# VH-VL binders against p56860: the designs that were tried, part 25

Target 1, 255 residues: p56860
Amino acid sequence: MMTAEVRTPEQGGGPLTTEPRAPRSAPGHADASAPAFGPETDPRDIIRWALAAHPDLLMPSAFNLNGVVLLDLAAQAGYRGEVVFVDTGYHFPETLATRDRLESRYPELTFVTLNAGASPDDGQTPPDLYASDPDACCAARKVDPLQRYLKEQGPSALLNARSRDQASTRADIPFVEEGGARRRVNPLAHWTREQLEAYAAEHDLPVNPLYFDGFLSIGCWPCTRAVKPGEDARAGRWAGKGKTECGLWQGENKL

## First folded at step 4 (VH-VL)

Design c7 (framework fv_barzolvolimab)
Fold by ESMFold2-Fast, scan of step 4:
Structure c7 (fold): chain C 255 residues (1-255), chain A 118 residues (1-118), chain B 107 residues (1-107)
Amino acid sequence: as target 1 above (255 residues)
Amino acid sequence: QVQLVQSGAEVKKPGASVKLSCKASGYTFTYYYINWVRQAPGKGLEWIARINPSRGSTYYNEKFKGRATLTADKSTSTAYMQLSSLRSEDTAVYFCARDRWYYGMDVWGQGTTVTVSS
Amino acid sequence: DIVMTQSPSSLSASVGDRVTITCKASQDISNYVAWYQQKPGKAPKALIYAASSLQSGVPDRFTGSGSGTDFTLTISSLQPEDFADYFCQQYNSYPYTFGGGTKVEIK
C-alpha cells in the first residue's frame, strides 16, 4: 500500500491532501510527430509542443538544478500538470526544503510526493544496501515507486530534465524519445550546466544550497559526497562504486 | 532546545535485568533514530543497538543480540533499552544518542550509570 | 566488524599548538566517519560528521579530512577548553564502531 501527499492549485500553499489521487484514464499516444528540434530551439517551444501532443503529460522531478530550471520553464510554457517527487527516505534535508520552497513558489502546479514521510529504515531494505548494491537501493527506493505510480496514472508522455552534458551516458539523448510504455520529452537536452546555472541565478530560483558547498550532483545522501577539484560532476554520486547513473535511465529500467 | 534526558543510576545484581529510558524533546521524535552506546569506566565507547521510533524497527550489535531489547513510545517521545542477564562486565555508563545516519550522532543524553555487583 | 585504529593514544600539547589525530579503518568506509569530543564525566559532543562536515556550533579550528580508510582530525590552534578525549566512529556498516580514543592533555 502506497500513500501520497498531493497539493492542488485550489489549496495554494495550504494543507496537503495525503490520499492517493484517483487514477487517470489510460490515454493513448498522440499521433502528432515531433518537429525537428535543434541547438537553437527554446525549451519552452519543446514543452508547448509536448503539451499539445500529450495533454496528460507528467513531470517527475528530484528537484536538482535541472529539475528546478525545467519546472520554471514549464510553468512559463503553460504546464499545469503534476510534478511527481519520490521520497526515498534518503534525501538530504536541503532537498526536502527545496521542494517545499518550490511548492510555495508555484501554487498553480500540483505537487505529488510518493511515499511521503519515508524513513531510511523501511524494515525490508538493509540500511547498508546503498554500499553493497547501489542499483538495488535505487530500484527499491526510487524506480519502483515511480513506475507503480506511472502505471496507475497512465500518462502518454513524461517531461524530463535530463541534459546531454550531465554524463557520457546522456551525451546523445534526443529531445523526444520513443519506445517503452510512454514517450519521454527532454526539453533541456541541449542546455549546458553553465546555461542552467545562469538561468537559475537570473530568475532567482530556489536551488539546493548543497550546490554551493561543493556538491555538483545531488542524490540520496548515502551515495553523495562533495566533489574534489578536477573531478567529474557526478563523481560524488556512488563514490567508489564506478557508477554515474541511477536505474531510472539504465537499460530495461529506463522510463 | 533539542535534548535527550536519561533515567537515573541503577545498581543491579548479576543475572538481573535493567530498563533505561531516554526522553526526547525539542524535535520531531520519529524523524531520527535513537542509538544506545556504553562506556565502561576508563574505557572507550561501544555501540549496542539502534531503533527507528517511527516504525519500531531495530538493529543490534551481535554481541548484545538476545540480551538487549530496544523499544520506543511515540506518545511520550521516549526510547527504552532493556539489558538482561547482567554481568559485572556490563558495569558502564549507558548513553542514548539520536542520528539521521549521514549527520552522525549529533545529540547525546547525559548518560545513565549502571553498576553490576554482588 | 570494521576496526577503527586511532593514533596516538595520548598526546601532550600547549595552548596555540596544532594538534593532529589520525583514524584508520580496516576496510573502505567512504566518508562515513564522525568525530566526538568527551570531557571527564560528560557525554560525548559531536564535532564532525561525514569525515569533513562541521557540526553546528563547533569552532572552525576543528577540521576533519580523509576518505576511504584514512581520516584525520586537526585542531589548528589549541584552546584551554580543547583538552579532552577525542573519538572517531564509522557509521558505514553495522555494527557501528569507535576508535580507541586520543587523550589530549596539557604539557
Scores: ipSAE 0.000, ipTM 0.411, lowest interface PAE 16.0, mean pLDDT 79

Design c8 (framework fv_barzolvolimab)
Fold by ESMFold2-Fast, scan of step 4:
Structure c8 (fold): chain C 255 residues (1-255), chain A 118 residues (1-118), chain B 107 residues (1-107)
Amino acid sequence: as target 1 above (255 residues)
Amino acid sequence: QVQLVQSGAEVKKPGASVKLSCKASGYTFTYYYINWVRQAPGKGLEWIARINPSSGSTYYNEKFKGRATLTADKSTSTAYMQLSSLRSEDTAVYFCARDRWYYGMDVWGQGTTVTVSS
Amino acid sequence: DIVMTQSPSSLSASVGDRVTITCKASQGISNYVAWYQQKPGKAPKALIYAASSLQSGVPDRFTGSGSGTDFTLTISSLQPEDFADYFCQQYNSYPYTFGGGTKVEIK
């Protein structure tokens, strides 16, 4: 077996710049109908369908629990495309370490890090923008670089790690989303957090260690946590009892 | 319609470098990877390296790492391979071929013959 | 590196014959196998991708099959234009590797 890793020039350079119009979708690809997927469908079957329908499939990832599980399932299903990560300059060191472990474990995949080596003091955005305007921070450092890359690549579909169990706003996401510039495929739409945790443990996947220290949601730390008033008291990170509006254990009642 | 056109034959001395070109037309250049593959006279195919023209990211076969350098120019839709420290064993036809991983290498250039004479 | 062992290295056949070429991978590569045809003095031409999917414009007498480690290319009724070299290739893992080739020649 070969264990070599692949990295992009962005890991040593600045972000990609594309200034004109969005690239057109590749010509000559036939449309493929999605089969009926349900609660018993193996995510690998959904991924295999997506690979056959969309030869240009890309997988953006923030390397959260869902992302790590999807990566393993996708590799098993034969995914050999790009895994696209945005270096915002505000990731936890544990998130970057998790990326490095994944790159080593999946040498058959191409990992692309956009804006590699980003820092809070890069001169592109105000140093305290994340505190004063977290939405503007997320747009400038994460959303914009990813959108530029997707415009340049022009994929007809994306493989996403979203699940219905993550938030009320995601409760009804379908396995295949139509509309917009491209399809979005959600192979993990029907998986619960408990199933994701069990799968990761069973397969000894490199999970962000912050999950084991009481961090329920991990992303760009200012964008994920700056909106929690009690964060310095550790209330927002679920160290101890959380607020009822965002209580960690509130959904455990079942009979 | 979709086409990869390669530069002409090269004759080099041992120790020299050669730079080959592969010009794409009829498709969106940044949408596909470009592979470089060689074939020595009467022998099989050997994969050298791959480049993503959109990002510039490259992967090299260890056998060629340090001697082969892949680049791509988006403005001219042209991919390049430079091979340094040429040896007689580098005498081969060099092909470029596009791929989109799942669909294999579906379009190939016509090949460039490189002869390294002692 | 993944080694692709292709057999036979050569075979002689007549027009109308059924021709079978095999390719074995040294480790599991799922369905990431392509097949190429090469005629003298020409670039390879893609025939099959993903072990069994036919490339656009390729005649349906060419079929690919297999998964894991064992793969086969079959030409159901050999035509005059099919006398050529054939190569398998894995694209599961870097470096990409080719089989040694099979020469299909006139009996």
Scores: ipSAE 0.007, ipTM 0.447, lowest interface PAE 13.4, mean pLDDT 78

Design c9 (framework fv_barzolvolimab)
Fold by ESMFold2-Fast, scan of step 4:
Structure c9 (fold): chain C 255 residues (1-255), chain A 118 residues (1-118), chain B 107 residues (1-107)
Amino acid sequence: as target 1 above (255 residues)
Amino acid sequence: QVQLVQSGAEVKKPGASVKLSCKASGYTFTYYYINWVRQAPGKGLEWIARINPSYGSTYYNEKFKGRATLTADKSTSTAYMQLSSLRSEDTAVYFCARDRWYYGMDVWGQGTTVTVSS
Amino acid sequence: DIVMTQSPSSLSASVGDRVTITCKASQGISNYVAWYQQKPGKAPKALIYAASSLQSGVPDRFTGSGSGTDFTLTISSLQPEDFADYFCQQYNSYPYTFGGGTKVEIK
């Protein structure tokens, strides 16, 4: 059994809850086809379409630059669903601080932190697994908790903050992905790093301060380093491990 | 090493405008926000506004709405604050301070005294 | 606006004393509180960020604590150079706001 820390919208005050919302009814499939989205499509229009087609939409987020920008655009487009974050026990303090600021800025949204308060030594996962087997570490601390939660909640679609500009492996992602357990919507597929940075600055969004220290892609501290000039933005992730994705979008773990 | 150096003292008449500068050195200017904070004689600190030097995006305290204007020049690593329609109650020491949000305002300029009198 | 209420407004202390200054926010601000020291005619100097993290070069006799609405700055053994004004500041929400200050003066 997984524990969660939940911050819900308040109608009259109240503390954070530690219980997730009741599971949704069985996942449905929308019969709506996506419009012809293109290079000039406003991400908010993609989000509005997704909300109409999938009222049970959920948004997993690691609170990276893409995630923060998507959250703001989604809130503007009328998204009032859950923002789901997995506490792996290895996040930088700056990442957790960014989460706290986002919870404060978007009181209309429900924030769910899976395995809240996780530590590197949880008694179940070997403490050096991230060094010896990063795929197994990713599966145990991030993919498995998120996949279990999504199975319990049963959304018919997810809002993802992926963009084609992030890595060569993401260069061809579509706005709407079919297959697997549910539909995946990528409203920022066509946005560049420059556009994301400009948007975040323009709206004074809570951005992880490590981006100002040369961390172009931020994950857990054991597997994240500052990138050198000219390196791919995700080059700092899983440095030396020959890995560019955490397994979240691979094979049977495709969300 | 890391320094913010501010322009010299200003004496202005009511209704005038003043433009203060804050020159950064010893760090990458675009990695930090620049805040402007004032302190009237014998009083506490009052936050005016913040600028992101990378994109020029700003947030202003509503009390200074329409009177304060923040800009930044990346080529000279210099931030500016213009305050218009000066009143005697604008007499204060004006500080610039860098921040990288979570880390608070870790480096401050020495301050610029602005005196507004007839 | 978030109001930061700082106490006491002033205190008298001797070298070697333990000094505590408190700061109360009018609403929850998580841990987004910084503490600053200011000497006459000088700019504020950063001491603490994120309620409890020590700024580089600041002596470890300075300790910050608290979360939510109640915050404390402690000086474990007051030194001659510590006689100054101290300010708390919230940076959770715009506009950023400061406490009214605490003057620490020699007994």
Scores: ipSAE 0.006, ipTM 0.420, lowest interface PAE 14.7, mean pLDDT 79

Design k1 (framework fv_barzolvolimab)
Fold by ESMFold2-Fast, scan of step 4:
Structure k1 (fold): chain C 255 residues (1-255), chain A 118 residues (1-118), chain B 107 residues (1-107)
Amino acid sequence: as target 1 above (255 residues)
Amino acid sequence: QVQLVQSGAEVKKPGASVKLSCKASGYTFTYYYINWVRQAPGKGLEWIARINPYGGSTYYNEKFKGRATLTADKSTSTAYMQLSSLRSEDTAVYFCARDRWYYGMDVWGQGTTVTVSS
Amino acid sequence: DIVMTQSPSSLSASVGDRVTITCKASQGISNYVAWYQQKPGKAPKALIYAASSLQSGVPDRFTGSGSGTDFTLTISSLQPEDFADYFCQQYYSYPYTFGGGTKVEIK
């Protein structure tokens, strides 16, 4: 079942309310081609363009370092849309605490938490799927709930926190991806981990505390380990399973 | 071993300023915030302010805004608190304590006694 | 500001006793409560974070519980080294605030 816990600006960071999300109507959009963005472009300029071209855009976030930095830059650029998080039932308590801190820090934004089910006991997801088939687990608890929400809401674009510095699979991502059901905008595509870390520290952003213990890419606790020095940041995800992406950004599962 | 070592006791007259230090060792200084907390004789704990040593960003308790100034020196792993316009009510033990928010203030300095007497 | 009301302000107990200290927040703070122990002339020592998580090196006779507005620290079998002052603290929002403290004294 599709339900969402929503913290609106009026609630001031208090207890979340749980409600079904109604489909969005498509208001008028600015019809604009993407300008030529480059390595020196301020991410806020990319976000401002995206807001002008797509007033209905949404921002999915896992509240990792990239997501936290993007959220702050987006708020500065005038973003007042939904921040959409999927609660897979397997997040570290530190990840949920990071979400809580962000909700308190950005009362002007609406935070939507999609609930995939608190445990395999929901009767829909087989127990231990994360151990036997991490791709199927990711699809059932993260990809499917998010794709269903996006189909119902119908945004014309998504604001994503991906950067080229995160993994080999992301090395060539463009600032604006065309095609499919909606545009995907990557304002941080050109930022390095060092720039993200410096920005977060300078602005005192609530970074997931596991980050400082070597968890450079944080997902669900059954599929995440601390990385070794010199490893790719996402090497700790699905260790031994030969994958670095949940499937959210691949082929027919692309959002 | 993780530790915070604070500067020695200070005796000041009303209207003076005091600058206290808190030297960190045994961990990466920029990975933790430094909080300043005081305790008047026989009283409870009162939170003053917090600094992020990496960027120098601070948050102050409104009661101390304009009088307290937090700084941090990454090259020496030392945090500082300056408190100006001292009053007799500022007589207290001043503690520094590190935190990484979710885990609370897990390591504390030994405290610095500040006495303000007329 | 969030006010943390701690009770009792003092209690007398014997070694082996079960001691319970409570802390009430003036508004919902989820689970962002820490508990500290302080001995005379010493700095506070962290015991509990996130309402119920034990700090490294702290004996398991210390238990924290609660969420929202009502929180409890329990010492299941009091030891001689546990006679001290105890403080709760919220770190949900700024300014961080502490409870008034509880003095645990020997009977």
Scores: ipSAE 0.231, ipTM 0.690, lowest interface PAE 4.8, mean pLDDT 83

Design k2 (framework fv_barzolvolimab)
Fold by ESMFold2-Fast, scan of step 4:
Structure k2 (fold): chain C 255 residues (1-255), chain A 118 residues (1-118), chain B 107 residues (1-107)
Amino acid sequence: as target 1 above (255 residues)
Amino acid sequence: QVQLVQSGAEVKKPGASVKLSCKASGYTFTYYYINWVRQAPGKGLEWIARINPRGGSTYYNEKFKGRATLTADKSTSTAYMQLSSLRSEDTAVYFCARDRWYYGMDVWGQGTTVTVSS
Amino acid sequence: DIVMTQSPSSLSASVGDRVTITCKASQGISNYVAWYQQKPGKAPKALIYAASSLQSGVPDRFTGSGSGTDFTLTISSLQPEDFADYFCQQYDSYPYTFGGGTKVEIK
């Protein structure tokens, strides 16, 4: 049902199938409190703190604008953990191309692609599930594979690319979230979209080209459309379905 | 109709500088990168640099760093390349080409001939 | 820098022939290879992107294949308008680099 694929661009061939791995050692539990982070804090300082407190830190990424910027900052801060991407089978080709470009640019990092099951191209996955029940589609193809992988790997913390200006539901996210199965660190909590765009442009980061076509928030192609003038950035996600989050951050499914 | 139209031929002396233009039309200028590529007479293609007109960020081939300067003017949808300290070896046709990453350089300018002679 | 080694440097062919041009990268570049056609006095014309995807308006007798380090452009049945220079290009990493070119000449 779920497989993992590790990309090693320097090998000159295609990606290697991930070998079964032994469970990671339990992380050392430290009682270290986060220092006071504020609006002037360099995200790299937050990442360095997180690495010191949680050497088993993992970074899930959908390779959106926030994710691409966080990846560059994390690499600069010394992050050498896994970058975990869920291949839902419904990504735009531009998203997969952005992933491939990032894998080539950051050879020092390990990129893990989780295959959530059959590609829609093979005819085995019901293509209409996203239209009739987007929550079930999100759970089966994104949330469940990621939760299973995280349970197997057992990281004590996750490095997330969420920022406060992405949606009203994210307006109050702290730099460090406690509770649940693991700590979550949001080094970009205080960054604006304008700062993210400026950083990506200045550092020539590979960004999803759909951002140039009026897509302000990019997810799976069946649930994403270009925004109209005056619409919120996430208005293109799950258009007409009253949904702005995939469920990764809701209740018992919260990462 | 998507097109890139380049400035006319230039004849320069060694040590001079030249500034070439590339005017875009038929598409949103800030949605594509502009690459500069040259071709010496009877030779192959050599990549010089690229610019993102949206933010102005540039990436240069190390061989041309310090001599090539890329700029872009969003108000006129025009990209520029200045090449300084010209040598006879810089005699070439210079092309601009738009690029959107995955799709390669899909639209090219007609080229500008630069001749460097004493 | 990634070196793109293109072969042959030139070939002679007749209308109707199958023509094969190869391009070898000095390191793995996934599928980030484009192919261009250039006629005398003209700008290059894009034929193929992402190793195997045909550019809009390009005849389907042009086919690209390959991944990793070895790439091929094939013209299945050469037409009079196909006598030209052909170049491969990698766009996996900066600086972008081109193959040395292949001249396809009339036999």
Scores: ipSAE 0.006, ipTM 0.436, lowest interface PAE 14.2, mean pLDDT 78

Design k3 (framework fv_barzolvolimab)
Fold by ESMFold2-Fast, scan of step 4:
Structure k3 (fold): chain C 255 residues (1-255), chain A 118 residues (1-118), chain B 107 residues (1-107)
Amino acid sequence: as target 1 above (255 residues)
Amino acid sequence: QVQLVQSGAEVKKPGASVKLSCKASGYTFTYYYINWVRQAPGKGLEWIARINPYGGSTYYNEKFKGRATLTADKSTSTAYMQLSSLRSEDTAVYFCARDRWYYGMDVWGQGTTVTVSS
Amino acid sequence: DIVMTQSPSSLSASVGDRVTITCKASQDIRNYVAWYQQKPGKAPKALIYAASSLQSGVPDRFTGSGSGTDFTLTISSLQPEDFADYFCQQYNSYPYTFGGGTKVEIK
């Protein structure tokens, strides 16, 4: 069965629900023009603009360093929307623990876990699909569930934690991306890994502990390894497969 | 390889302050928190506070807030705890222990005995 | 504060015995429990984290189990070096809190 775990705000967080959320019925507004953001812009100012332009803003997260930092900045900027996580059945226990710590720290936010309690053997996808066809595995367990949820909820924009220094494929990402079904806002586009580390340490944020063992970009355990000295942060993803990006943030379809 | 080495035993009068040290070696000091935990003679373990050596951020058990002060020196990989306004019930062995939160406190110092008596 | 109630406070056992120690949390702590062993005059040694994960170098006769509020440490076949005090600890919420300890004594 397809269910979602939802922890809602109740002055400290609500009871956990396993029932699917109702679809959004009201369309969002996405016609506000973006101001000129630059290298000195406070990410909180970008988030505040995004909230004003897109009251229906959602924040998908895998709770990597960037995601944890973005979540804290967003909460400070007044974000009270959903934080959406996809349970693929292949997450490290450290990743799930990081989510748990964040749920406890931000009771004012609603955390949605899609396919909560997913296992490697879900009866629908072959358990070895990650080895034989990593693109199909990513699509079935991560991309498809998220795209289905986004289509049902209909947000006019997403708040993403991507930064330009994570990989060569991300070097030119703008603060606001147009096209597809919705806008994507990247408040951390201009932040460095060193700035993210310093911020997380100064604010005692729960960083996934695998980060300190060289897992600079953490995905599912079958397709993630520690990076070697001198490698890009994302070089550990899908090692040996010639792949550095999941289709999650690329070519989002209209409608 | 990985070690936490603590300063030597202290004997103090009531009302005094004590400053204990915990020197780390064999790992990247800023990648782990340092906890301070005490154990009174014949009693259990009591958590005092925790510091992140990178930024210096701290969290204190309410019972010790205002009396305990945690600091860390990145250049020497040394954590410190100062405990002020000492009382006889502060007589205990004081331990430092590192953690990365999820994995518990995996490495402990040998302990420093603090005796508070008149 | 979350109270960790550990039982028994002491037990006597022989080499080869199965030993079971329990901890009950006053609130749901998910699986954020660690277990420690302490010998006289020594610092605690980490045995288990996340309720059931074995620390590096710890013999597999030590097993942790449980979730929510009820947790157990089991030693499947007690060895001479296992006579010690044992403590559970929750790290779900600040302040971190420990159980009262269990003394495992030679019979």
Scores: ipSAE 0.647, ipTM 0.851, lowest interface PAE 1.8, mean pLDDT 85

Design k4 (framework fv_barzolvolimab)
Fold by ESMFold2-Fast, scan of step 4:
Structure k4 (fold): chain C 255 residues (1-255), chain A 118 residues (1-118), chain B 107 residues (1-107)
Amino acid sequence: as target 1 above (255 residues)
Amino acid sequence: QVQLVQSGAEVKKPGASVKLSCKASGYTFTYYYINWVRQAPGKGLEWIARINPKGGSTYYNEKFKGRATLTADKSTSTAYMQLSSLRSEDTAVYFCARDRWYYGMDVWGQGTTVTVSS
Amino acid sequence: DIVMTQSPSSLSASVGDRVTITCKASQDISNYVAWYQQKPGKAPKALIYAASSLQSGVPDRFTGSGSGTDFTLTISSLQPEDFADYFCQQYYSYPYTFGGGTKVEIK
């Protein structure tokens, strides 16, 4: 069984629980047709539609710039569901600090941290798997814990913070993505990095401080480097490994 | 070479206003917050306020809210603090310091002495 | 406001001594504590952030430790240039607040 640390709205900055969350009832209304969203659509309108169509909506987040901006917009739009973070055991301290700031800033939201025994210190998962097999490392520490949680909770849709300008592989993502186990909603698909930066600065959002040192897409410390001027935001992920995406958005691992 | 250079000493009468500057160089100005901290003679450090030069968003210590005003000019990489309705107890050295929240205030200006006397 | 209580307010030490300064927060601030050194007539110099992380260029004789409410700055072998004032600071929540300072003086 997966272990989850949960900080609920009633607890605010209080103690985390390590007990698994109670199982969800039936999934939401995944069959609702998406309206025509366009380049001028306010992300909050997309989120409000998603909440109406999918009351069981969940938001996985790694708390990168996009995730932080989406969280603020979602809270404004009335999102009160779970924000799900996978603690892989390899996060930068800056990433964990960003999570802590967000938990404090949004006491109305429930933050779930998944601590599925993939820590380097657990003696079960090889600590250097990232060097020899980045796909296996990603699956064991991130994809598998998240997939198990989502299977147990059964949300009919996810709020994702992906935007089209993050990487060539994301250039054509729609606002509402069908197929796979559940619907995926991308309210920020049409926002640029410049718009995201401006929004975060205006609202004093806690952006991961590594972002400003060229870590435009922040994953685990063994597999993330700063990007060079002119590179795609995700060019620093899995540097030298021939990868730009973890299996989260592809094939059998598609959320 | 990262540095913050502050404006020179000021002598003001009670009730006056003062505007201090803090010019940044050697880094991307909009990537760091600028804090203002004061130190009265022989006393400890007191935090006044913080500004994000990127968006201009500010947070003020309630003690200084309504009297302190922070601004930043991206074109000159300069942060400003205006303090109004000066009293003798505002006599202090005023420091600017950059931060990127998690790393604390890693670079400080040299300080500006403000003396308020009749 | 979060109150940072720093102890001692002053201490006398000799070169080579181990010096310990403590800082107590009035509530849980996790690890969001920085330590600064200040010499007469100078701006503060950053030493430690996130309770235990050394700032660039700071000698490794300076160590920070602690979490929650109790924090410590240790100088393992005091050098002549270390005679100064030391301040802790919380940056967990606004307003940011400093400890009252510790003066490290020559014996």
Scores: ipSAE 0.499, ipTM 0.790, lowest interface PAE 2.9, mean pLDDT 84

